# Ledger of designs, part 185: VH-VL binders against Large ribosomal subunit protein uL10m (mRpL10)

Target 1, 224 residues: Large ribosomal subunit protein uL10m (mRpL10), of Drosophila melanogaster (Fruit fly) (q9vpl3)
Amino acid sequence: RGKINIQRPKAPHYERARVVAVTQPKYPELPKAKSCFKTRAERTQQQQENPYNEIIAREVRNWLDHSRLVAFFHLSSITADDIFRVRVQLHKQNLHLKSYGSKIIEQAVKNTRYEAIVPLFHSNHCIVFSPDPEKTAALLRIVRRVPQMVLLGGIVEETMLSRNQLVAYAQMPGLHAVQAQLVQTLSQAPGHLIQQLQAHQNSFVQVLDVHAKNQMNEETPKST
Below, E stands for the ipSAE of ESMFold2; O stands for the ipSAE of OpenDDE; V2 stands for 0.75 times the mean of E and O plus 0.25 times the DockQ between their complexes.

## First folded at step 11 (VH-VL)

Design jj7 (from j1 with heavy chain L105F, light chain T97L; framework fv_imvotamab_arm2; at its last look DockQ between E and O 0.02; V2 from the best seeds 0.00; counts 0 for: pae O 2.5 > 2, placed apart)
Fold by ESMFold2, look of step 11:
Structure jj7 (fold): chain C 224 residues (1-224), chain A 118 residues (1-118), chain B 112 residues (1-112)
Amino acid sequence: as target 1 above (224 residues)
Amino acid sequence: EVQLVQSGAEVKKPGESLKISCKGSGYSFTYYWIGWVRQMPGKGLEWMGIIDPSDSYTRYSPSFQGQVTISADKSITTAYLQWSSLKASDTAMYYCARLGYESSFDYWGQGTLVTVSS
Amino acid sequence: DIVMTQTPLSSPVTLGQPASISCRSSQSLVDSDGDTYLSWLQQRPGQPPRLLIYDISNRFSGVPDRFSGSGAGTDFTLKISRVEAEDVGVYYCMQYLEYPWTFGGGTKVEIK
């Protein structure tokens, strides 16, 4: 129809009409349990995923793999003009706003350490991707004026961060700035250096603890 | 080397359909939006709309909403502009342009001349 | 809609002399975050447009340094310090702050 929905475009709607199932996997299954008491729906879902959904899931995996910054938002009702303005502002900073269905997100992160993000996508949502983790501050600056987008958390340099951890990361100087601050600290009193090292150590320990609690072991999904 | 290569000139009659293309190369196609711009003979530039090829998010200028369809096929790095029923007033040069981060429309196609007459 | 008004409509100049093109917007082209959304395009005869200046004053890659941009808020200027034969064409300002995106009417630079 001539009326285009841009408020919350269903990510697969256009892609389903345009793509073919050229990416069907050769190894579709982890388990060999065809005689299990699974329902017809469970067997079909587990063994033969919708090819369109798998194509889109591969695209989400590709964005995740190429993005050193990923941020997750709850998205409430927003006008077409407002979401366009936000998308343009984000794009100007190499930040890429997208929406995907929860099933596609689940397929994309299956058997990865990022499976914990799936519950975030049971309601209206959007995701921002960027190859530049230095753009975290710009992201937060832009969205703070967009009450329709509520930050839930993110991934930075393959580490899952809570909302508060993402905000703290955005305030942290970049690697070069941290190195320059360390040099400046070494030219000051020794007690100042100890405080800086303890603060950075505590930050890294907190990030590592969140990572360990969210994702214990990855298993190879294939069986051969 | 970033390039946008458009399909060739078209001569059409009123009421015919048309789909012109814009193939991007030399860059990551899904990281940049593609806009379409009309230039009527002897006139200035008019923004028609824009598409994000990564998810097909599309926004049309009000003057062109419902008049054309903008689409993209990211598997062949190509954006499209199409009419279901051409009018003589659609006679113009049509450009595609890439929206770069920070840089606005930074790379432009060579243009596709569409002539609609009996 | 943001109206972009360019002056002059035509700027005949002698080779090697400067040219100055003005663009005025009906509204500020700075967003609430301080970012700017004004670009200058050049269209040589028989060619597509090309980007010259973005963000009011930033020269795009490969653009000669004789092109410079300046301005603030609603009043913007493109300057060519010494016009060369290859600079003949039509110059457009463009805004992409607010929907719908709009261009100025164009300024033709020609050799007299």
Scores: ipSAE 0.800, ipTM 0.922, lowest interface PAE 1.0, mean pLDDT 80
Fold by OpenDDE, look of step 11:
Structure jj7 (fold): chain C 224 residues (1-224), chain A 118 residues (1-118), chain B 112 residues (1-112)
Amino acid sequence: as target 1 above (224 residues)
Amino acid sequence: EVQLVQSGAEVKKPGESLKISCKGSGYSFTYYWIGWVRQMPGKGLEWMGIIDPSDSYTRYSPSFQGQVTISADKSITTAYLQWSSLKASDTAMYYCARLGYESSFDYWGQGTLVTVSS
Amino acid sequence: DIVMTQTPLSSPVTLGQPASISCRSSQSLVDSDGDTYLSWLQQRPGQPPRLLIYDISNRFSGVPDRFSGSGAGTDFTLKISRVEAEDVGVYYCMQYLEYPWTFGGGTKVEIK
């Protein structure tokens, strides 16, 4: 399976392209009510180039490199308390909620395989990281209760997924379950083949038996 | 629990080489930077430098540039501070510290006392 | 280099009384986004430094409420509302806006 060139993804089939175009997340309009207090996330998003931004950018890179699940969210008018609550819930699932400025993200992913994610970052965003791709379902379950978090897309096992693809992925049985199912299917295949092969033979034998019985009945002279 | 454990006290002579260590535990070692801080006897804190253990990217204070080497081994979650040739003036307590999310040293090692005497 | 100047050098305080430490930077510690890169550290006798306050006024985890940080631009203050015996030590301000990162000279808090 050819390494998906994430830097120059082949144009998807026109049907897929159409689906992707239709499934592009509509970003809610930024709430007009600028809370007087910039959340940490807001402050981080507005960070300009300073020496510390390099450190943060490297942190982001590390998260990206070590995460098997990365989900990108748009934030719409979420309070600090709400963020904290969500963070706690996510943390319980070994999901790490982070917020970075767009510039930091750009710096972090510059000249990397992740450069394609830059357009996903608008004014208010957050990222959820996890080392476990099986936590995708848990993530979606948690964020479903948080209307202020809008899923934009993600990266699972080094593959960039749209929102819909990520949702679909979450609905899939885990790798182990799929493997188990595969093994089960493979284990049943020989049995089915044997049954099919035997069915024809059995049918033939039955036909022959019937024929033989009929011949015997014809040869029995009606002893009047 | 986040912990930084440093190597034990060292007594050396001028001209000798030395490498002290700082082992991190209780967190993902590669996600955070490690810094080194010198404290001479009865003096204040001096920033020496920082390292990203993920790729060993390092920044030094100009005062310590070329005087020490900061390194890390991520496989054993350990950062190092080393001298090629110690001076009597290197006598000090050396602390390692982790860079936290808020761009500050949030956790500190217990310190390593280095004594250089003839 | 950004020079951090702390005053006073020594602060003898009676138990239960407030203490105040000042830190002045040679230049503004505010970046273009309005973020300030100042921390306060406490070093008790014979112990490593401990983070008290980050980003001017935020208490680090486990730090008592009696500690508070304030300030803006180039002038910063650490306050202890009621000094306890365990608060004896040297306090440092630190800037991390620009390399090299620099510490103040320290303020020794002692009990009278």
Scores: ipSAE 0.146, ipTM 0.629, lowest interface PAE 2.5, mean pLDDT 84
ESMFold2 (binder alone), look of step 11: mean pLDDT 93; pTM 0.948

## First folded at step 12 (VH-VL)

Design gg10 (from gg1 with light chain S36N; framework fv_anetumab; at its last look DockQ between E and O 0.27; V2 from the best seeds 0.00; counts 0 for: pae E 3.8 > 2)
Fold by ESMFold2, look of step 12:
Structure gg10 (fold): chain C 224 residues (1-224), chain A 119 residues (1-119), chain B 111 residues (1-111)
Amino acid sequence: as target 1 above (224 residues)
Amino acid sequence: QVELVQSGAEVKKPGESLKISCKGSGYSFTDYWIGWVRQAPGKGLEWMGIIYPGDSDTRYSPSFQGQVTISADKSISTAYLQWSSLKASDTAMYYCARSFLYWGEFDYWGQGTLVTVSS
Amino acid sequence: DIALTQPASVSGSPGQSITISCTGTSSDIGGYNYVNWYQQHPGKAPKLMIYDVSNRPSGVSNRFSGSKSGNTASLTISGLQAEDEADYYCSSYTSYSDPYVFGGGTKLTVL
């Protein structure tokens, strides 16, 4: 007859026992069978929350919370191959192309200042997320060649921008562009360096003035 | 401020190998494509191919696929064009040029590298 | 290889306006709006003059303009000057999957 194994193989593990102790619930939960085995139709009818939609809505909320740049597009007919190639080019620039249903978007922005964006998603659409607001210019350069993606507007640094404001924001020179201009300037005679730095400073001020004016014009009733 | 500096002129014999270089400066090298353009003496421009140094994504013109190799070393901001066996018909000026998109415009060009292949 | 059709040469007198054409199939020109134009002086590298049909890079004179109609793109130089004498190349991209295409080039002579 064989020997009885007085110790269960692989149980308990030190690591498993430690994790279980840390994760024990604060209070008793309902029996698993009663909570987990409701039909899909029954759960939808009896509960206000749809768990699949809420999971995806949390994903959208997470993207919104961690993206300093969000751009909304109308998406017209495009082949799967073409949109895939656009997605690859966007991804090289840390720009993440996504599409979600309007119901999911509504759930994601509920009770936020962004509830007004929901109507944008009643038709075919896509959204581009990025942690890098400096990539707005890159985004617009890419989609300039993609007529199937029509810019509707966006969010930059948690501020909602119209299409025109987002385009104006993208045209502002970044610090990297100023640094690159300085390197090029060093290949010239020293006497010209001061004038070129002065011109870049003036250009930067002019771009900021246009950006600020565009924001104020869209917040204040216009003149002309 | 953006600059592309190419390696110097080369004189070679048919059958020899060659690797010419294009060093980019004044911009984020890995954020832009580097393309190669050939111009035979007295002739027009011919697009050869393009590389994205950030991930080495490389595309070739059908006319040059298998004829040359395009590569890059992002650690030294340098792109390369190389032949394993030169032909007399490879005699040309070779330019590198920068593009934000592989389907886009070349906004900055290197000074060119003249390659002469003769016996 | 020549993939787009340009006239071999064009000439004009100082002060005149001239137009250089670039014609291809619908897949070369009539697709996406991305025709570019380059100027090349003898012994020099090409210089981007016009991108995406009609956009002018910073530092390019407003005497240069671009347009497109059907399968033909056009580069127009107004107020022609001696320094405009050069070779001009158009380029196009036929699809996301296809390679770039340069025209055969046009030699502009200022008389």
Scores: ipSAE 0.295, ipTM 0.606, lowest interface PAE 3.8, mean pLDDT 77
Fold by OpenDDE, look of step 12:
Structure gg10 (fold): chain C 224 residues (1-224), chain A 119 residues (1-119), chain B 111 residues (1-111)
Amino acid sequence: as target 1 above (224 residues)
Amino acid sequence: QVELVQSGAEVKKPGESLKISCKGSGYSFTDYWIGWVRQAPGKGLEWMGIIYPGDSDTRYSPSFQGQVTISADKSISTAYLQWSSLKASDTAMYYCARSFLYWGEFDYWGQGTLVTVSS
Amino acid sequence: DIALTQPASVSGSPGQSITISCTGTSSDIGGYNYVNWYQQHPGKAPKLMIYDVSNRPSGVSNRFSGSKSGNTASLTISGLQAEDEADYYCSSYTSYSDPYVFGGGTKLTVL
């Protein structure tokens, strides 16, 4: 009695195979989870002048106008899961990760002060918005751990910054820290000034006293 | 300087409730995650869960889900780990640790809280 | 249970270089560059020695280095010193639902 090879079952009879093939639930191939970003970029390229694009363009403009920190990133082969993970972390820092099609960006920034950013959007990109420029350091700290996000540049306090400038900005002490330091320095300045002024006065008085003493000694008649 | 200070050692009986604390100082408490790690006597490290005090987002290891409760009070920069009913198997050293990222490294650790559960 | 595999113990003489391995899967160490190493002395809390495979925190000796190949991460300690005697744990990111997995730990003995 031939050992039924349970590891390699004999191919069923042709008729049975045909019935099994027909009765096998054709599970729709789960759409290869095109990264939400690729699908969105592709959708945005195919979308004709759709009233919807205008709405999104307005949204982009609104984000740009109300953000004090804007960072532009290139996305390289990032999964939806990775994006989500990063998005959550960014959001906790009041950093808002958004992705828009290049056409939408072009429409959004047309005839605005932001028109210079259009060349940055030739591939898969995302934008991070924040109302707080002090979060630049946090942003960079997060995205450094995500090699798929490549910093291209940004806008801080209405100023366009290169990648290197943005990195440099993040390394600067916060405005408040600098202000505090300035205030401390300024508060110490009057004390030093007063000391210096007093030192000069004291020196002058000393010189006068010496002069007076010398004059008194000259007026003492040599009693012959 | 960044510091995490945990509450003192606890000796409890099975069935008792317990809440231990971890107080952070020297940094913005709301901007970092606080994780809890268990270490049974002579055993390795086990991640229990993590909380973001800024919004109280709390995540648990599957192994500890429903077994413990992690919470935080941002007003006093303190994270908590609590049991409703202790078991002898809960005897361990418990560490709190800070992480900037949800998936990130624990860069600062508390000194640990020894919990002993014995009949 | 996803566990990272470490040797139970390693030993070396002062001045030698030793390597501790941490082996995972393509879903953890092989999939991400989020491997961390912790040093733990007896009765003390763990200390971060390496993060993200090869980065050293401030204050950690340059004798400690990390690397990864495939599904295996490695901690190398050069110029072994008596103070290096401790337990070493690796950790890795695995998934969003389970972001931290630890290795079983390796006891390093300095002979």
Scores: ipSAE 0.738, ipTM 0.873, lowest interface PAE 0.8, mean pLDDT 87
ESMFold2 (binder alone), look of step 12: mean pLDDT 94; pTM 0.953

Design gg11 (from gg1 with heavy chain I50V; framework fv_anetumab; at its last look DockQ between E and O 0.30; V2 from the best seeds 0.59)
Fold by ESMFold2, look of step 12:
Formats: C-alpha cells, structure tokens, sequence
Structure gg11 (fold): chain C 224 residues (1-224), chain A 119 residues (1-119), chain B 111 residues (1-111)
C-alpha cells in the first residue's frame, strides 16, 4: 500500500482511551506509582533517590502480600498505546500490570524465599499481580495474544512456579471443577452430604498435594 | 453452551425510536465485550461499536458515534442497541457478537434482528 | 477513511483450493496480527473461521487456513465442498481512529 500512513500522534488515540477509562466503573487500586508506562528516565530517577527506593520496594512487597497470583514477563519493544490497551484488558479481569526496576525488586524480595526471582529481571520486564489465582487462565489467554509479553514464571498461593508449571496450573480443572462438583453435590439429597463433602475434600487435597509436590525448590538459585 | 439471543424483527416508521436486545447465556456475561454489527440488505458487515458489560466501557465506530446508543444491563445479561429517531437508511440486519479481547475476534454471534424502516 | 479490500467474488470447483485476499495498511493488517475471517451463509449470522491470522477455533475444519504477508491477509480453503459456498469477510484491529474494521466481503461460488 504505497500510501504512507503517517501515524497520528498517539495523543488522539491515548485521549480516546482515557475518556473511555473515565466512564468505566472505578476499581479500588492502591495509590502507587504508574509502573508499566514509565519511561526509562523515570525509572532511573527512582533508583537514584535512595529513600524513595525503599518506598517503592514496600509497594512491591505489598503487592506480593496481597496477590495470590503473580506472573513475571519479559517485555519486548511495544508502543505506549499497545501496552495501555493490554493493561486495560487485564484490569477488566482484576489483573494488575506493573513494572519496577530490577534493583527495587531485588530490594523488595531480599531475605525472602522469593530472592530466586531476581535473575528474571535482568532485562526489560513487567509483572502482573492479582488476588484471584483462578484468573491465571484468563491472564494466559490474554498474553498469548500479546507476543511482546513473554511469560517467565510466577507465584501462585505463595508457591514459585516455572513457566511450564504456571501454564499447567492454568489448564487444571481440578480446583474449579471440584468447587463446581461440590455445588452440584449440595443440590442432591441431604442424607449423603457428609460422605460427598469428604470425597470432595480428598480430591481437593489431592490436587493441592500434586501442586505442592510440583513446586520448584525455592532454596535452589535459578540461573539467568 | 454460549448463546446470544436477539429480540425479534421490527417494522418501524422514520422518526420512531427503537431499542433492540441481545441476551447472552452459557458464559460469564460481564467478562466479554458485546459488539454490534450492521448489515444493510445485500451489503457487507459494518462494525458499529462494543460494550464491556462488566463496567459499561463503551466504544463506537466514528461512523456511528451519535447515531445510536449501546448499553447493557448486566443483571439480566442483556446488551442493547438503541435509536432515538430512525431513518429509512437504518433498514438493515443487526447482529450482536461476543469478543474476549477489545481488539480481537467475534467468536459467537446472535441470530440477527431485522429492522425495517419504511414510511 | 481506511477499509480492508477484498475481491468481490471468487469461484472454484469441488476439490480445488481457493484463496481470498484481504488488503489493508500498516495501521491494521500490516502492523498487527489480529486478522479474523468470517463465513456467512445466506440468511445466517457470520461464523468465525480464523483468528489471529492463522488460528482455527474448535470445530472449524483444517481445510480452512490463514496467512498474511505485509499488508495482505489470505484465507485459503482446500478441498472445496458445496457447503463452502458463502460470503467471506476479513476483519482486523486498527490503530487508526477505528478500533475494528471489516473487509467488503467476498462471494465464494462453488461450481
């Protein structure tokens, strides 16, 4: 198409996206610095200001403490409009896209079992936090369609998972299927309730035991 | 199974108002965009706009901005397309369709609502 | 005003392969991999056949395949069957003021 499509300044597209975002229902969000849309200069400034580094590190710890799902991504070159579009879609699923400097992440996880994640942040990256581990499938469904975001691994229910383990976790119907099966069981005659709950409990424990046994050893350092 | 069921055909006169509906079932209605697509008789498909019923995030094609209103009632899993004043040129088939991503494909479609506007 | 261009019609005999083209710009097909293809039989709603350039939804025959090169996406139907006779529409995300566009449609006739 020989005609050059001179891209309009991103401001018109960005402004339309901002207008739409204003009309959306407000979701509770911590008063934190915007991370995924920060320039490299803004990240460097945060690292140069020593007292603010600890404030941001506390923010990362707070997200880790409140999130039952954390996923780590390598982020390749992507336009501001495209990453904003992805962030909006993730937010609709209660998935919160953030980016922090590697030094801040190292400081945030220092002396914790999560120190093994630091090598994942040697390059440009982003992190997705969510209180809802059942949203792992939705997260992967969205980012599979975003080639600039490459999954590195994650944390589910305070357990470190490799890339393959997180993908396998997202595909497991066990926890959600057990929950749905329990609802179906409760709609049956009440005379067998204890036995059926016990069977569901044993199935649920089995799924958790398989999950726990498949976890990476946190005390083993990961290579970069 | 995922299903989108639209309201029945309408025969209207120019200047009348109209609100047609699209009821979604078999999926989490608030987690998907609902789009509206127009098809004039013998013509192609035209994207009109989309809504995310979970938060009412609504976006219009520039060609249809101000011409129609897209809305949803998530309590009854229903999206709406509404005209305040119909024109004869609004005669068309109107489809609703579902999309997981704002920028993605429509994976399930309603059966269509034929709107005929004739004096 | 930017639209996706498709041929008005194509035809083929049973058993042949045919290709339907869809040409856009760097703001849609050229810049993104969010091309979809829809099949529409007379009097019926469109049906998704291909998404993300080349992916088939569950239940869509592997006779349908998609590809793109530059600003042009292609839908290929191999082993044509009588029921493939329908209208076919491409679509794409666009970064240029319209977040989503359809092509003009292509009537496939099976001889």
Amino acid sequence: as target 1 above (224 residues)
Amino acid sequence: QVELVQSGAEVKKPGESLKISCKGSGYSFTDYWIGWVRQAPGKGLEWMGVIYPGDSDTRYSPSFQGQVTISADKSISTAYLQWSSLKASDTAMYYCARSFLYWGEFDYWGQGTLVTVSS
Amino acid sequence: DIALTQPASVSGSPGQSITISCTGTSSDIGGYNYVSWYQQHPGKAPKLMIYDVSNRPSGVSNRFSGSKSGNTASLTISGLQAEDEADYYCSSYTSYSDPYVFGGGTKLTVL
Scores: ipSAE 0.577, ipTM 0.798, lowest interface PAE 1.8, mean pLDDT 79
Fold by OpenDDE, look of step 12:
Structure gg11 (fold): chain C 224 residues (1-224), chain A 119 residues (1-119), chain B 111 residues (1-111)
Amino acid sequence: as target 1 above (224 residues)
Amino acid sequence: QVELVQSGAEVKKPGESLKISCKGSGYSFTDYWIGWVRQAPGKGLEWMGVIYPGDSDTRYSPSFQGQVTISADKSISTAYLQWSSLKASDTAMYYCARSFLYWGEFDYWGQGTLVTVSS
Amino acid sequence: DIALTQPASVSGSPGQSITISCTGTSSDIGGYNYVSWYQQHPGKAPKLMIYDVSNRPSGVSNRFSGSKSGNTASLTISGLQAEDEADYYCSSYTSYSDPYVFGGGTKLTVL
């Protein structure tokens, strides 16, 4: 009685194989979750001059015009889930992560002050927008923990900054803090100035008094 | 200085409700997550959940989902952990801790609140 | 239940270097660089010693170092001191729905 080799089942009869092949539930290959970004980039490359592209381009312009902080990132092999994770955290800080195709960006910034950003969009990229430039430090703190997001540069208060400049900016004390310090320093300055002015006046008066005393002593006739 | 101060030790009976607190100071309370960690006597650390006080986004461990409620009052920089009905198995030390990222490390911890549930 | 595996206990003599391992899966330690280590003395709250596999918070001794290989993270304590006697816990990110998992803990004894 031949040991049924359970590890290598004999190929079923041709007819049975046909029935099994036809009856095997073709589970739709779960669409390999193409990273939403790759799919979007591919979709954007195929999208002919579609009225839809104009709408998206307007959206991009609107974001650029209303954002005081804009950061540009290269995305390296990041999953949709990871992007979502980061997006949630960014959103907590009022940082808005968006991804657009290069063509859309080009269309959006054409003949605008933002045209210089076009060369940054040669691969998979994302943009973070914020109305608050003070969130730059928070942004960098978050994305530092995401190695797949590589900072390329950004725009802060309508000024284009390199990666290094953005990092430096984030390390600076907040404008308000600096302003407050300045105001404090300036508020203390008058007191010091007054003290210095008074010190000079007092010194002058003292010198005059000494001079007057000396003159009085010289006018006292030696009563022989 | 960043500090998390928890409420005092609690002794309760089974079936009683309890709410313990964690007050944060020395930082922007709304910009960080507060997590709760359980440690049964002589046992390891168990993550229970986290809350973001800025918008009250709350996430639970599957093991603690429905067993406890995490909340926060941002006006007084306080996070809460509460039970509707305590069990003897809830006897443990409970820690609150701060995290900048909801997937990140806990950088500051409270001193812990000992909860004892005994008949 | 996703659990990170740690040795129950490790011992070393003063001045020695010891390593505590934390073993997970490709879905946690192997998939992400979000491993943290905590030190806990008896009756005290845990203290963060290492984050993101190898980074030390401010105030943590340079005697503590972290590394990762495959699905295993390691905490190394060099120049072991009596004060290092404590429980050590590893932690890792796992998923969006369950972002934190702790190891079972390792008791370090300084002989």
Scores: ipSAE 0.809, ipTM 0.909, lowest interface PAE 0.7, mean pLDDT 87
ESMFold2 (binder alone), look of step 12: mean pLDDT 89; pTM 0.923

